VHH binders against a7h7h6. Designs and how they scored, part 8

Target 1, 199 residues: a7h7h6
Amino acid sequence: MPSPAPSGLAPGFLVAAPALGDPNFAGSLVLMAEHHGEGALGFVVNRPGPVTVAEVLASVDEDLRRAAEANGRAGAPVLVGGPVQPERLWILFRPGGIGADAEGAVPVGNGLSLGGSRELLEALVRAPRGDPFLLLLGYAGWAPMQVEREVAAGAWVPLELEGSDLVFDVPLEQRWETAVRRLGLEPGGFLVGGGGASA
Key: E = the ipSAE of ESMFold2; O = the ipSAE of OpenDDE; V2 = 0.75 times the mean of E and O plus 0.25 times the DockQ between their complexes.

## First folded at step 1 (VHH)

Design v16 (framework vhh_vobarilizumab_d1)
Fold by ESMFold2-Fast, scan of step 1:
Structure v16 (fold): chain B 199 residues (1-199), chain A 122 residues (1-122)
Amino acid sequence: as target 1 above (199 residues)
Amino acid sequence: EVQLVESGGGLVQPGGSLRLSCAASGFTFSYYAMAWYRQAPGKGRELVAGISSGGSTSYADSVKGRFTISRDNAKNTLYLQMNSLRPEDTAVYYCAAEPKYLDWGSKTYDYWGQGTLVTVSS
């Protein structure tokens, strides 16, 4: 049986090239969750939003806010996942314990799952030593053939999803730089020469 | 814009089979739990079968062993295979997407199709 399509970008990351001028995506690291004939869906995983986990939880359930504060989960920023449906809350988590089998959760790959149910959120927030998670508002969407064209034009550089550490373990402000290094590139050189390499 | 469009309903004799389809658009289908409901003449809507985003299934006791719910995430399509149909299965069948996801700053909305009629009679 042949391997899946080699042009598939999900699961994986897209690393924004320095020449990418779109303010929604400049300097971003995007986790690609879906890529098919009808388009693609992903999440920017290195862009902190203006609100914390506690502030978002307060808008849905005060008990969840209290649990987040009690368990040290309250102070983390909620990420801006992308410009599409900026009011929709998504949960990226590392499956392993509480929440691993939650209804509505979908594996993305290599120790990373996506969900959005209240039950999953409650399980993750109420556990003092629960699975690592990120909350995101909105997502990034691409029309059919659009992300393929942008990659071919050099706006994005694909990076394998080898593990979930870029999402949960590497600090937000270092994720793009770390991803560039995993491509075998030096971030300083990439920033200066990314749009005009000649060979 | 969210749309659910059912098809495959029709007239069938008792003991026959039908396959219903629900074509979904305007949302990330693979991340939603999906369900089939039905409304028989003179009754309220009832849950027939459900399928999670991960593929786990549930069935009403009245259809267990006869109906099979399935999904094709690549085609954004939900299916209901109905076997050994009975006159009591006569109903309008509705596709539903259950928003198990939180909507910070906006209301949670149930997504429903317009329904497809299934009539089981000799």
Scores: ipSAE 0.015, ipTM 0.271, lowest interface PAE 7.1, mean pLDDT 81

## First folded at step 4 (VHH)

Design a01 (framework vhh_7ocj_1)
Fold by ESMFold2-Fast, scan of step 4:
Structure a01 (fold): chain B 199 residues (1-199), chain A 123 residues (1-123)
Amino acid sequence: as target 1 above (199 residues)
Amino acid sequence: QVQLVESGGGLVQAGGSLRLSCAASGFIFSSYAMGWYRQAPGKQRELVAAINSGGSTRYGDFVKGRFTISRGNAKNTVYLQMNSLSVEDTAVYYCAAKYTIESGSWTYKFDYWGQGTQVTVSS
């Protein structure tokens, strides 16, 4: 039986604090997929990217774009998942039927799985139940001990994974604020403390 | 949704200057190559200037030394500073955003265009 990620910060979220100095991550909410002795890997889940899902699908197959339109997913942006391998396409999805046992897909946590194949993308788009998914370009990576040091320095605030709603159900523009509130903090107060993350 | 909105065009006398701006929204601006193209009546659309995500620039032969392209990633805007304008620079100027994703055997191309802004240079 598959287990969650090894230990520590994955599965879970990192909420960017206003004191974070890296412009690639200002105001971001990161889903942590792996955290182990060799480092960590995650995806920014609140940063709209260069194209929509419909545009990616149209470049592959116009019928596939129409299938996405029919289930209301065509207008969603492909996200920027992070600065590492920005040309690499990833698929985060809620396993609920089609795609649950897809070849190459791995569980991340409660209601979350990760894949990358075209066959998985087609299956998810064509699924009668319209299982939620996000397309992402690139990922966030940390060297050994790096994410632990950044958390200790207050650059990131860990948030437990309660479910997949921050990834699929909360609107993109509200995800960081919603995560801050789930930490028991007021977003306005949190922003003022560090000088503010801008929109 | 992706939008590119040009501004700063107009009528100017030969030897004058104009600064064009293109405000971008709906995408990660810093990831895209940005360009200015122009099209005069009865002519094909041609490259004026381009700037990639890393800030490297390229210019059409007839505008080198007179025009400069720049980008303000914090403001999601690309600019074209046009100096020493001549009557031959009269055209509709278009802002363009270009991005390519290569993933294994798949290639995805994204080309977005603004509506254009008229530049008219009088003698």
Scores: ipSAE 0.012, ipTM 0.251, lowest interface PAE 8.7, mean pLDDT 81

Design a02 (framework vhh_7ocj_1)
Fold by ESMFold2-Fast, scan of step 4:
Structure a02 (fold): chain B 199 residues (1-199), chain A 123 residues (1-123)
Amino acid sequence: as target 1 above (199 residues)
Amino acid sequence: QVQLVESGGGLVQAGGSLRLSCAASGSIFSINAMGWYRQAPGKQRELVAAINSGGSTRYGDFVKGRFTISRGNAKNTVYLQMNSLSVEDTAVYYCAAKYTIESGSWTYKFDYWGQGTQVTVSS
């Protein structure tokens, strides 16, 4: 069993502050999967992409598309996970019928796992309802010490991973606001005051 | 969200010319191909012209020799030069972009469509 990544920011969220200014991350909520001395890796979990799960599945296996449709998963958007390797497909999922140790999967923490294999996608699509998953294209990456400097500069505000609802249950358009409120801040005040919003 | 914005449509007399433009934005994907389709009232959407990332072109039979498709310097733009227009060319013209995404053994192909621009050719 692999040990968790040695870090202060993963598992957890980074909430984009108004001061960030990068259009690729404005209003973003990032799930941090890895944070260690050699860098960090995360996924934007509140940006719907231009394709659905059904569209992805239809291009490789019509049987899987039908399974997704039958299980009510066909219309879900595939998310934009970040600007790095935008062609790479990732799978965030909560274990249920599928174990966290499925081949190619790694634990993120708090009942969240990350994978990218076709075998995992097939297993999740065919699994009984109650095993939620998200498909994402690309990821967010940081060089050594970069994410720590960006946090120190007020570009990102860390939020603990207390549960998986921000990943699977809260509507996409509400995730950033919900995360800001969980920091004990009002979204309007946060927007006016930058990363250090007025009390 | 992928956005395709068409421009250049309008009213023109038979024998005249129009140039349509289409710009794609909001995509993190590479555009494999872009093209133009048209739909006249009561008819199905049909291919007018397409161009892939390698520069290969394909045309509908009724427009060969009259229309020319080209791409802009940016890989996200495509143009349709329409010459010797006839009343039969009257239709809504749609820009389309095809994206290809590869992840290991998976290959995904997606078609995105613009809102359409009206072309009306009068006698």
Scores: ipSAE 0.000, ipTM 0.177, lowest interface PAE 12.6, mean pLDDT 79

Design a03 (framework vhh_7ocj_1)
Fold by ESMFold2-Fast, scan of step 4:
Structure a03 (fold): chain B 199 residues (1-199), chain A 123 residues (1-123)
Amino acid sequence: as target 1 above (199 residues)
Amino acid sequence: QVQLVESGGGLVQAGGSLRLSCAASGFTFSSYAMGWYRQAPGKQRELVAAITSGGSTRYGDFVKGRFTISRGNAKNTVYLQMNSLSVEDTAVYYCAAKYTIESGSWTYKFDYWGQGTQVTVSS
């Protein structure tokens, strides 16, 4: 499947620029899941939250927690996805067979899907192949034309979704810097002068 | 590892004041609701004061107007200022941290407790 055409900001990433003054988004990398005439929806994918995957699973089923422990997922943090509905749990996952056709799950693009059901969570935790997943609390929302204005003002730099590695494989603390380098910029230069080429 | 450590308890004369502190670690303090509970011998644990992540407060009727709860997110600490203390305020005071995730048809509850600090009010 080819990379999505850049007709909108979703699917893709928004990389927070030094000009961004909102403390909810400073230094963030946002995965954009929806962008249309009624607004946009995304998730901050580099901000650790108040609980771990093991804690969420233990509150559901101790056997699920043990399954996550065996699969190396238990210690991962649940992320803060954004300030809107901070009590709502979301599941980002890489479909590798299990969950690909799960009811209520929707493809985002390039090896990424979005869901929120308990059945999906249990399926992902118990999956023999251990399809990667990320749990998030809340989301980032934009009113009609708002995200376009913020990009035009230099608050966000769009980056194409060429794969799901920034969501699942790159360590949390390196995601923003890795995204900046994929824009062809040096993180230190980007913070000081808008960045020079890092070729 | 989640830890809640109370301090500031002790012996005080009736009419006096005490300030309790609860230092938190191992979780995102600013996201949790914080509370103070107390338990006297032979009685059930009861709510003294609570403060939400947004700063809204609530109090038990028997302490309203005398006690004040506050939080310092930068220091990961919740406080209880106790004024006009009476013998009836004698109890072990517990710090609690609570967080709830609503995900469709179920609720995930996180409920952490400190080990308590003794407050004794003499006549």
Scores: ipSAE 0.011, ipTM 0.274, lowest interface PAE 9.2, mean pLDDT 82

Design a04 (framework vhh_7ocj_1)
Fold by ESMFold2-Fast, scan of step 4:
Structure a04 (fold): chain B 199 residues (1-199), chain A 123 residues (1-123)
Amino acid sequence: as target 1 above (199 residues)
Amino acid sequence: QVQLVESGGGLVQAGGSLRLSCAASGRTFSSYAMGWYRQAPGKQRELVAAINSGGSTSYGDFVKGRFTISRGNAKNTVYLQMNSLSVEDTAVYYCAAKYTIESGSWTYKFDYWGQGTQVTVSS
């Protein structure tokens, strides 16, 4: 089956170019969850938010917070996923038998799924450490044809989704830099010269 | 996490003015609703002024027209300009940062508090 990669931006990443002046997206790495004729939806996956996973869990149950601490998850920040519905919690996770069939969970593709329920959060926290997840607040949205125009104007550079390490394994502060390097560009050159110097 | 540090408190004469500042450490200050509360000895803590992430303000009944709350997101700071001070304004003033998360039918509420700054108004 032929891959629609050149015309489809989801699932995949958008890497913010240095010329992008919007403070909501400057230096961001966006995971694209949907891209179709009616628009696009994605999540910034490298922007730490105002609360930690431990703080969210403590407001549910102290035992759940302790479970996250025991599993090494408590200190992780909840991320700012984008400016649309900034109070809404999203859960990005790799289904591995936990949460795969959870109510309201939908596949993004390439082994990733999205949910938002408290029940899914509890299940993932109590799961073995091998079931990674991110908590995200809000999302990034684009009107029909808008993301295609922004890519054509050089505001965003598409990067194929190869594995989930940029989402779960690479440290937050290195995700944009790592994505730029996977485009075949040097981050310093990209910031100064628009990234063409590596060719 | 956010840590709040108040400054600008002190002794002032009735009819005078004072400006309180609250510096927030950490990330995404602009996402928090910020507030000033006060507590006089033997009394409950009460709302003085609040400003949400969008810049909308609200005030306690006893300070309307005299106090002004503002925020400087570039400096991660919220301010309380206090004019026409009276002896009844004497209290410890606390800075608060508030955040709400919605997860399906569940609502998470987070309140963070500074250590307070003393304001004393003398006749």
Scores: ipSAE 0.092, ipTM 0.522, lowest interface PAE 4.3, mean pLDDT 82

Design a05 (framework vhh_7ocj_1; at its last look DockQ between E and O 0.37; V2 from the best seeds 0.00; counts 0 for: pae E 7.0 > 2)
Fold by OpenDDE, look of step 5:
Structure a05 (fold): chain B 199 residues (1-199), chain A 123 residues (1-123)
Amino acid sequence: as target 1 above (199 residues)
Amino acid sequence: QVQLVESGGGLVQAGGSLRLSCAASGFTFRSYAMGWYRQAPGKQRELVAAINSGGSTSYGDFVKGRFTISRGNAKNTVYLQMNSLSVEDTAVYYCAAKYTIESGSWTYKFDYWGQGTQVTVSS
């Protein structure tokens, strides 16, 4: 009998197995924001996109760009969050900061919130503390029971979300490997069979 | 990083033809426009031709049916077929890619440019 379908994947991480056949998610670390009977929603948090935070800010307000430069955030890439709505910008940030109550912000859990408003972005960029944030384009989506099937097939390995350190404190290129190690596995030896995720 | 690489420029005699190519890389967006601009010495940069993601085209007034922009079979490639070239068409030709990012009521417009390719038309 197939192992019971994993439940409670959100909030949490999905670690892409090497055998994941979908190029959109190969080597990806996905933050799961929603998981319920109607499907799942997540964000790839370790794939750099083609634009920088500076470029996004400069397109609207040069002062914002300068502020980001001053706090060392301007050079960071905007991430590719997933294949769904790739032109939609998302903001991942820690709750409790200046932008925590900004319009449209919703808690993800365990030290993470999600937003998308200009107000939030501006607040984060101008924050005296230089509050960490990620900009993401697009998201990952799963149909009902799809993510459970993919996990059962070994395409994804769930990882508990203990805090936001993996997202904000680990370098982008090390996030997947760090996640693998947190699973008690070695990146070089991480071999899981199964199908790829689709979104 | 988004990169645009132009090719196909060079020297041609008046009445001749050139075909410019632009290959874009680094795009993850579904909807974007690509186009060609040109800048002659001492003149402002001007639109030559553009094509959106739906295949709709627009041309500068000076084109007068002489040039045709088209998309390639490869992803994110555009061509500019230039016929009946004149000395006045001498310029640096730039490939451009444009797209928009949305966040609620907030929109960001992005323009990416190639390094340009020289087109010289001799009399």
Scores: ipSAE 0.333, ipTM 0.647, lowest interface PAE 1.3, mean pLDDT 88
Fold by ESMFold2-Fast, scan of step 4:
Structure a05 (fold): chain B 199 residues (1-199), chain A 123 residues (1-123)
Amino acid sequence: as target 1 above (199 residues)
Amino acid sequence: QVQLVESGGGLVQAGGSLRLSCAASGFTFRSYAMGWYRQAPGKQRELVAAINSGGSTSYGDFVKGRFTISRGNAKNTVYLQMNSLSVEDTAVYYCAAKYTIESGSWTYKFDYWGQGTQVTVSS
């Protein structure tokens, strides 16, 4: 039986509704990594960041940039993961050849793992097509009961994580729209909700 | 590939003006702090002017009131307007692009430099 305020939002997605007034999250799709009594933590997965993966790799070693180019990974952006610690680099990946806890990474559920070390980044880049990854700057954080209240108020709509294609495969500019459709809603109707139809 | 290409240098008489341009490619220009540095023969390279991604500017003490730095993010270009030039301004002028990511115990430093453009001010 569903409750009026969902609990256990991680792992899963939060889809930003038009009612959400925070400019840090307007039109966002958030991957929830933690949700417990002390709060919640997630990452916006549809906002282009200030640099590319190629730029990050070149700052470590030009050889790593070339390896990423050879493996088809050099053109990807680094995303803005959220307003908390916007200078910190996070690595979200799907373990395959690289283990779920490699280089200090932690499993977050549904076959996803989260890390942040330079050594993990190098291992993922050198693995030929084995392990999809996403680089994120900063994270989204919520105080105890805050995310539950925002969901109850209609600011966020929870979406189950049935796969990781919204994180790694769907183009950035289509992720929010795709998530809305997976909720069984039309993006245009969702965008103008509450007040009925508008032009 | 990262490129910073300076232009607009040359020979000018004291009291004259020059406008330097630096065309950038191969990185996310809008996110980087951009700067102009200069180096006279036998001297250390020194900061002339800097502009961050938000448009805030800073200047070396010897050029305040005379030089103006600006950026055009749509054109991936940074500019240095140089007015009231003196013979002491004679130097090679370098364009630089800088960005930093702090992550745990590692710092990702992005530090790119152009080849330089000669500015010669005659009396």
Scores: ipSAE 0.401, ipTM 0.719, lowest interface PAE 2.4, mean pLDDT 86
Fold by ESMFold2, look of step 5:
Formats: sequence, C-alpha cells, structure tokens
Structure a05 (fold): chain B 199 residues (1-199), chain A 123 residues (1-123)
Amino acid sequence: as target 1 above (199 residues)
Amino acid sequence: QVQLVESGGGLVQAGGSLRLSCAASGFTFRSYAMGWYRQAPGKQRELVAAINSGGSTSYGDFVKGRFTISRGNAKNTVYLQMNSLSVEDTAVYYCAAKYTIESGSWTYKFDYWGQGTQVTVSS
C-alpha cells in the first residue's frame, strides 16, 4: 500500500495486519465511516461484545424482542465497535424501504447508513422484509494524520468497500480472513509495507 | 433467564459480621456493574455498595468503612462483607446488576434484581 496512505480511506475497510499488537485492534476488520483532515472514525465489525441484540430490544419493549425473535434477528451479539465511548450504541444498517430517512441517520456509502435512534431500531426490527442491521458499542477514532501513518507503517491494509456482504453476510469469525483473501493475501501470514519497506 | 440469588443473610448480634453472596446467571457477569442495596420496612431502597466491571467501588454514606464489596468473575458472584453491624443495618439486602448504554438522546438501562436476603441485627 502507498506511503503515506491516501486521504480517501472512507468509505472502506482497514484490515489489521498480523503484526498489529494493540489489544483493541488485533485481528480486527474496521469499517471506516469518516476520514478527513481532522481525523478518522471507524467501527470494528468482527468483535462480539457482552450484550445481545435480544437484551437491547427487551430493554426497550418486550414485544420488540419477540418481533425480532420471530424474524430470526435477536440472537446476534452486539459488537464492540471500538474503545471510544464504549457505552455508546450505534446502528449500522442497509436501508430498504424504511429507515433511509430516519432521524439522525447518516449515509456511510455503498448503501450503508449509521444511526442511533430508538425509532430507527424499532422500524428495522418490525419491518416485514427484515432489512439487515448490526448494533455496535463504541467506535475507533484517529487524530489528524494518525491513520495515514499507521497505514504507512504497515499496521493496516486498506480494502475498498465493494458491497456490504462483509458486514452482513460473512460470519463474524470469518470476516477478517475473507477480507485478507480479497486483498490477494494469505491469512496465515503477510507483511505490509510500501514506499520503502519490503512487503 | 437472568437470575440473581442472594445468600448469607440471617440473625446476628450487634457488633458482629456477615458475608453476603450473590450468584449470577443468564447474562455476561463480568461486564455488568454489581451492587448491593437495602430496604428496611417503610423506607426507600438505598445503595449499600457498588462495584463496576473494572473493579472500582463506591459505598453509601452510612457504610463508613464497615462494609466491603468484591466480585469473583470466575464464579459469577458478588460479595458483601459486613462488619461492625448495628441494629440500624437490619433490612432486606438486594443484589443488583446494572448496565447503561447511550444512543443519540436515548438511554438503554439494564437493571436486574435479586429477591433479597434478610439481615437482622439484634442487640
């Protein structure tokens, strides 16, 4: 990958290189939602957390939990999106019919949106077609130029966001490996470098 | 199903000690803040002690160093060591598990409660 990393890392993924040792990010696949001169923001999409979707829904309305169970949507864990604001719940979803104009929802790109309202959660759960969504606690944040330096140092490999299947269709425990293979790399080991380092 | 089961209550003479236990199941114990609350007849329920997932503790003002909360994450159990008991400590003691999530302007709260264990201090 180029050094320094280009400013266009969002929308897209960052794939943690094997050498990345930070406990918050080792083995992670990160969806990048924002990247600009003031920094970057992303969500780890392959790390399960302590709370299930069913538990969150029950705290809102028991009938909502039952509706989600009937649609097969209540058994998934809420993900750990990152270490920043670890109590902050986010909804990542692919709008289909309803939810696209939900209060406070923001497009990420390639048909993905972020939101956080109770109204959005209820709409997604009760929708007849069961449009896909994930719940995440916390996020990953980077200071200005920080993510660019980390990519240049070989901590992350950028991957383009080509559809939303890595987020919704690929099983949680397979997402990192699938991302590595889409880069043309072997999950069993690879080196990352650019602009002067051996790959 | 979430369960919090208190034990260790009973009758004790003033100046004595008791150790309360609360066995938890049906949720991810290590991630929840755990607490002990008490309620004497005709009074409001009040905080005795709390311990967050990281092990930091807080106590109600009336405790004055006499009680110690701890947690054993391997056993999914929270404890309350109660020393120097007085008749004013007579109450039903409840175990609680609490977790708070924020989203937008909305707050999701998870409050689980045990059935309580009676502590009676005789002079």
Scores: ipSAE 0.018, ipTM 0.402, lowest interface PAE 7.0, mean pLDDT 83
ESMFold2 (binder alone), look of step 5: mean pLDDT 82; pTM 0.823

Design a06 (framework vhh_7ocj_1)
Fold by ESMFold2-Fast, scan of step 4:
Structure a06 (fold): chain B 199 residues (1-199), chain A 123 residues (1-123)
Amino acid sequence: as target 1 above (199 residues)
Amino acid sequence: QVQLVESGGGLVQAGGSLRLSCAASGFTFSSYYMGWYRQAPGKQRELVAAINSGGSTRYGDFVKGRFTISRGNAKNTVYLQMNSLSVEDTAVYYCAAKYTIETGSWTYKFDYWGQGTQVTVSS
């Protein structure tokens, strides 16, 4: 069978199912940025990492750290985006005020863009509160046909990306549960293998 | 808040065994390099055993074949199994967690230490 026609798996989410045995991804919500014949790339968007935004910025520029503190962003965690290149920093942000002019940034879709430059980070940190972004370390990668096989085996459940609220507005600790509910399932029922009465 | 809590130290006779545990909280344990270090009175702190995020291990030459380091990522715990103990193994044993982030523009290093647990080997 051909893939469901217009969207594939990117842009979209993969919701980790209880059958997924990989500890790197257990209970994760993955934003899928790329899906093509040569593989797939995504970011776990619900795992706090070992550092805060303030700690990262302080290592670069104390002025940027102060700007983050003034803008209320200093205490936000940098997320673990996945096990591949865990030292590489990525920026997910809501395009608008700086999106069209952000060199090196690319649209993911549905109110999400991806970048990694210092200039982008500086612009986002200095923007007024409410221009949301996430910093992520590393990414999730799949070889050709791998993510399709894992979905077919029931390890991941695809969820459409209707907007960016699940990434920026829903609290970290609720993102997986909220994604399960958007699949029409009760999280408790899903975890015990039934998918709940609403499935 | 980051915490590393060691347990399992004590007094043992030469030739005996002990198992040390280090329970970790407040960071992404699975990403960190974990190590056991020891410090005897009047000496510098030295590496005993280490395990990286992928499970690869490294040992000091004085403990090879006698000690085994392991990690349980599901329990956020690192262990040190110590066999064939000698008087020279007497020291305070410390658990350490290390992580380095490198980008094109900056680096950040995390270096966390536990309070230590005393191991005393009698002749």
Scores: ipSAE 0.005, ipTM 0.225, lowest interface PAE 10.1, mean pLDDT 81

Design a07 (framework vhh_7ocj_1)
Fold by ESMFold2-Fast, scan of step 4:
Structure a07 (fold): chain B 199 residues (1-199), chain A 123 residues (1-123)
Amino acid sequence: as target 1 above (199 residues)
Amino acid sequence: QVQLVESGGGLVQAGGSLRLSCAASGFTFSSYYMGWYRQAPGKQRELVAAINSGGSTRYGDFVKGRFTISRGNAKNTVYLQMNSLSVEDTAVYYCAAKYTIEVGSWTYKFDYWGQGTQVTVSS
């Protein structure tokens, strides 16, 4: 089971700081799904991927692509969730209707769930005004104690998960800046090292 | 729009060299398997060289030691350096970008191909 934020970094966000030199994560907002003694797992939620929802669904079932188009979901990008298992499709969703008790779905916490089954994908796509969802390819992984060291070094700044709007509602290009503002920081000042650069 | 645009082909004499480039757009280049394939008249398309997202390379037996594939993720470009060219290397060379998606127990592959660039090696 996912560890809650008060005893770890999940569920919650990691906001990439200027100290983070990895180009895979520059300007990233990561939703932390798991954080325990054996490591951590999260998803970058602000990086558009190489395919759209329509393209993924067409490869699975042309009827699903048509359903997504009818429900206004076809043009949404599939996000790059991270460099680990970049071929694996993950589904982040807010349970509230169809899919709330889907088999294979695991609670992340604070009203978010994670899945990856075709049955869940079909259920979410075919529901005209069902559960909001986000499709991600791959995930971000950390070895034991790695994420704690990176946070201590100032590479990531933790942000509490106060709702799912940064995952589903805020435009992708604004998610990092919005998260920085929720930390009480100005994005421009944070970027030029006003917030936590350590030599 | 996904596009792969090859350049650098042409006519060269045996023993010469060519450098092919493939400029990619419309997808997250760094995540894709990139490959160079060739097709000679009357033959099926065959693998020349490939490079995965992690930089690991694979070569066709007839080009190993003569050709080198590389990628520039910052420039969204894959390259094929072709040395010690032989008449048998004459073919249309195609750039390919491949991405695999797994949805539950299902596996789907996205295959994008360029228009090809002609390489002709004369004796």
Scores: ipSAE 0.061, ipTM 0.461, lowest interface PAE 4.2, mean pLDDT 82

Design a08 (framework vhh_7ocj_1)
Fold by ESMFold2-Fast, scan of step 4:
Structure a08 (fold): chain B 199 residues (1-199), chain A 123 residues (1-123)
Amino acid sequence: as target 1 above (199 residues)
Amino acid sequence: QVQLVESGGGLVQAGGSLRLSCAASGFTFSSYYMGWYRQAPGKQRELVAAINSGGSTRYGDFVKGRFTISRGNAKNTVYLQMNSLSVEDTAVYYCAAKYTIEWGSTTYKFDYWGQGTQVTVSS
């Protein structure tokens, strides 16, 4: 079912502040896909998961796994996107070879799209141009007004989505630090002081 | 790569206790559903106890109140405390790690199994 257009925090990132006590989100960078009156939905984009892309593909089709290996996709991790529905697989991608109107895909904004079908994953793996994608298990969810309250309390710092490099290009272990620097902050200073310091 | 290593099995008298351990490596243990299953000769493998990533537990009908499953995420280990053992508990006990992925209407399961550990209960 189509959701209302994103507003406020989506599309964009939430950068976890040291004051955030939830272990599911400590040191996380969240891509916000939806933000409306009924809540918000996002994905942690810097947490490696328990399986690789090759392992996921092998469970579907061995031929598809071989195609991923041939295209340099073998060994890439599937990320943990959040604690809600941790068994559900999501596909975050830039619609290049497939096109903006790919069936089963919903625009997130800023050239990013979200999907979840096997047919979409096959098309992305087999795309001659090697269009970037990210596999995510589960998502982060917020009730109405909840994410706004958490941002106001300093648990999260919003960062504008100016490009997709934090999602596809920056190494996982550097994504949070890179996002902090893009806020105009030094990671060390952010951790030890200011309004976001851990209790 | 992925390994599950069971330990703690052995011979015990009826009414006695055993503690099984399963040491896991090669995957993100904290995200996986962990279970203990058993199989006696000539019988089907059955669920003994299971624990999900959140710590919620489930038990087979004949072990409720006698067995307790727990997990130590820091040590990548799942445990089965077995109390008030009976001859009917004699079986090979297997550790399993499970992860499920859903794509549209299709469910894909990742199932890893240990080699098993023998538990023998004498009268």
Scores: ipSAE 0.014, ipTM 0.366, lowest interface PAE 7.2, mean pLDDT 81

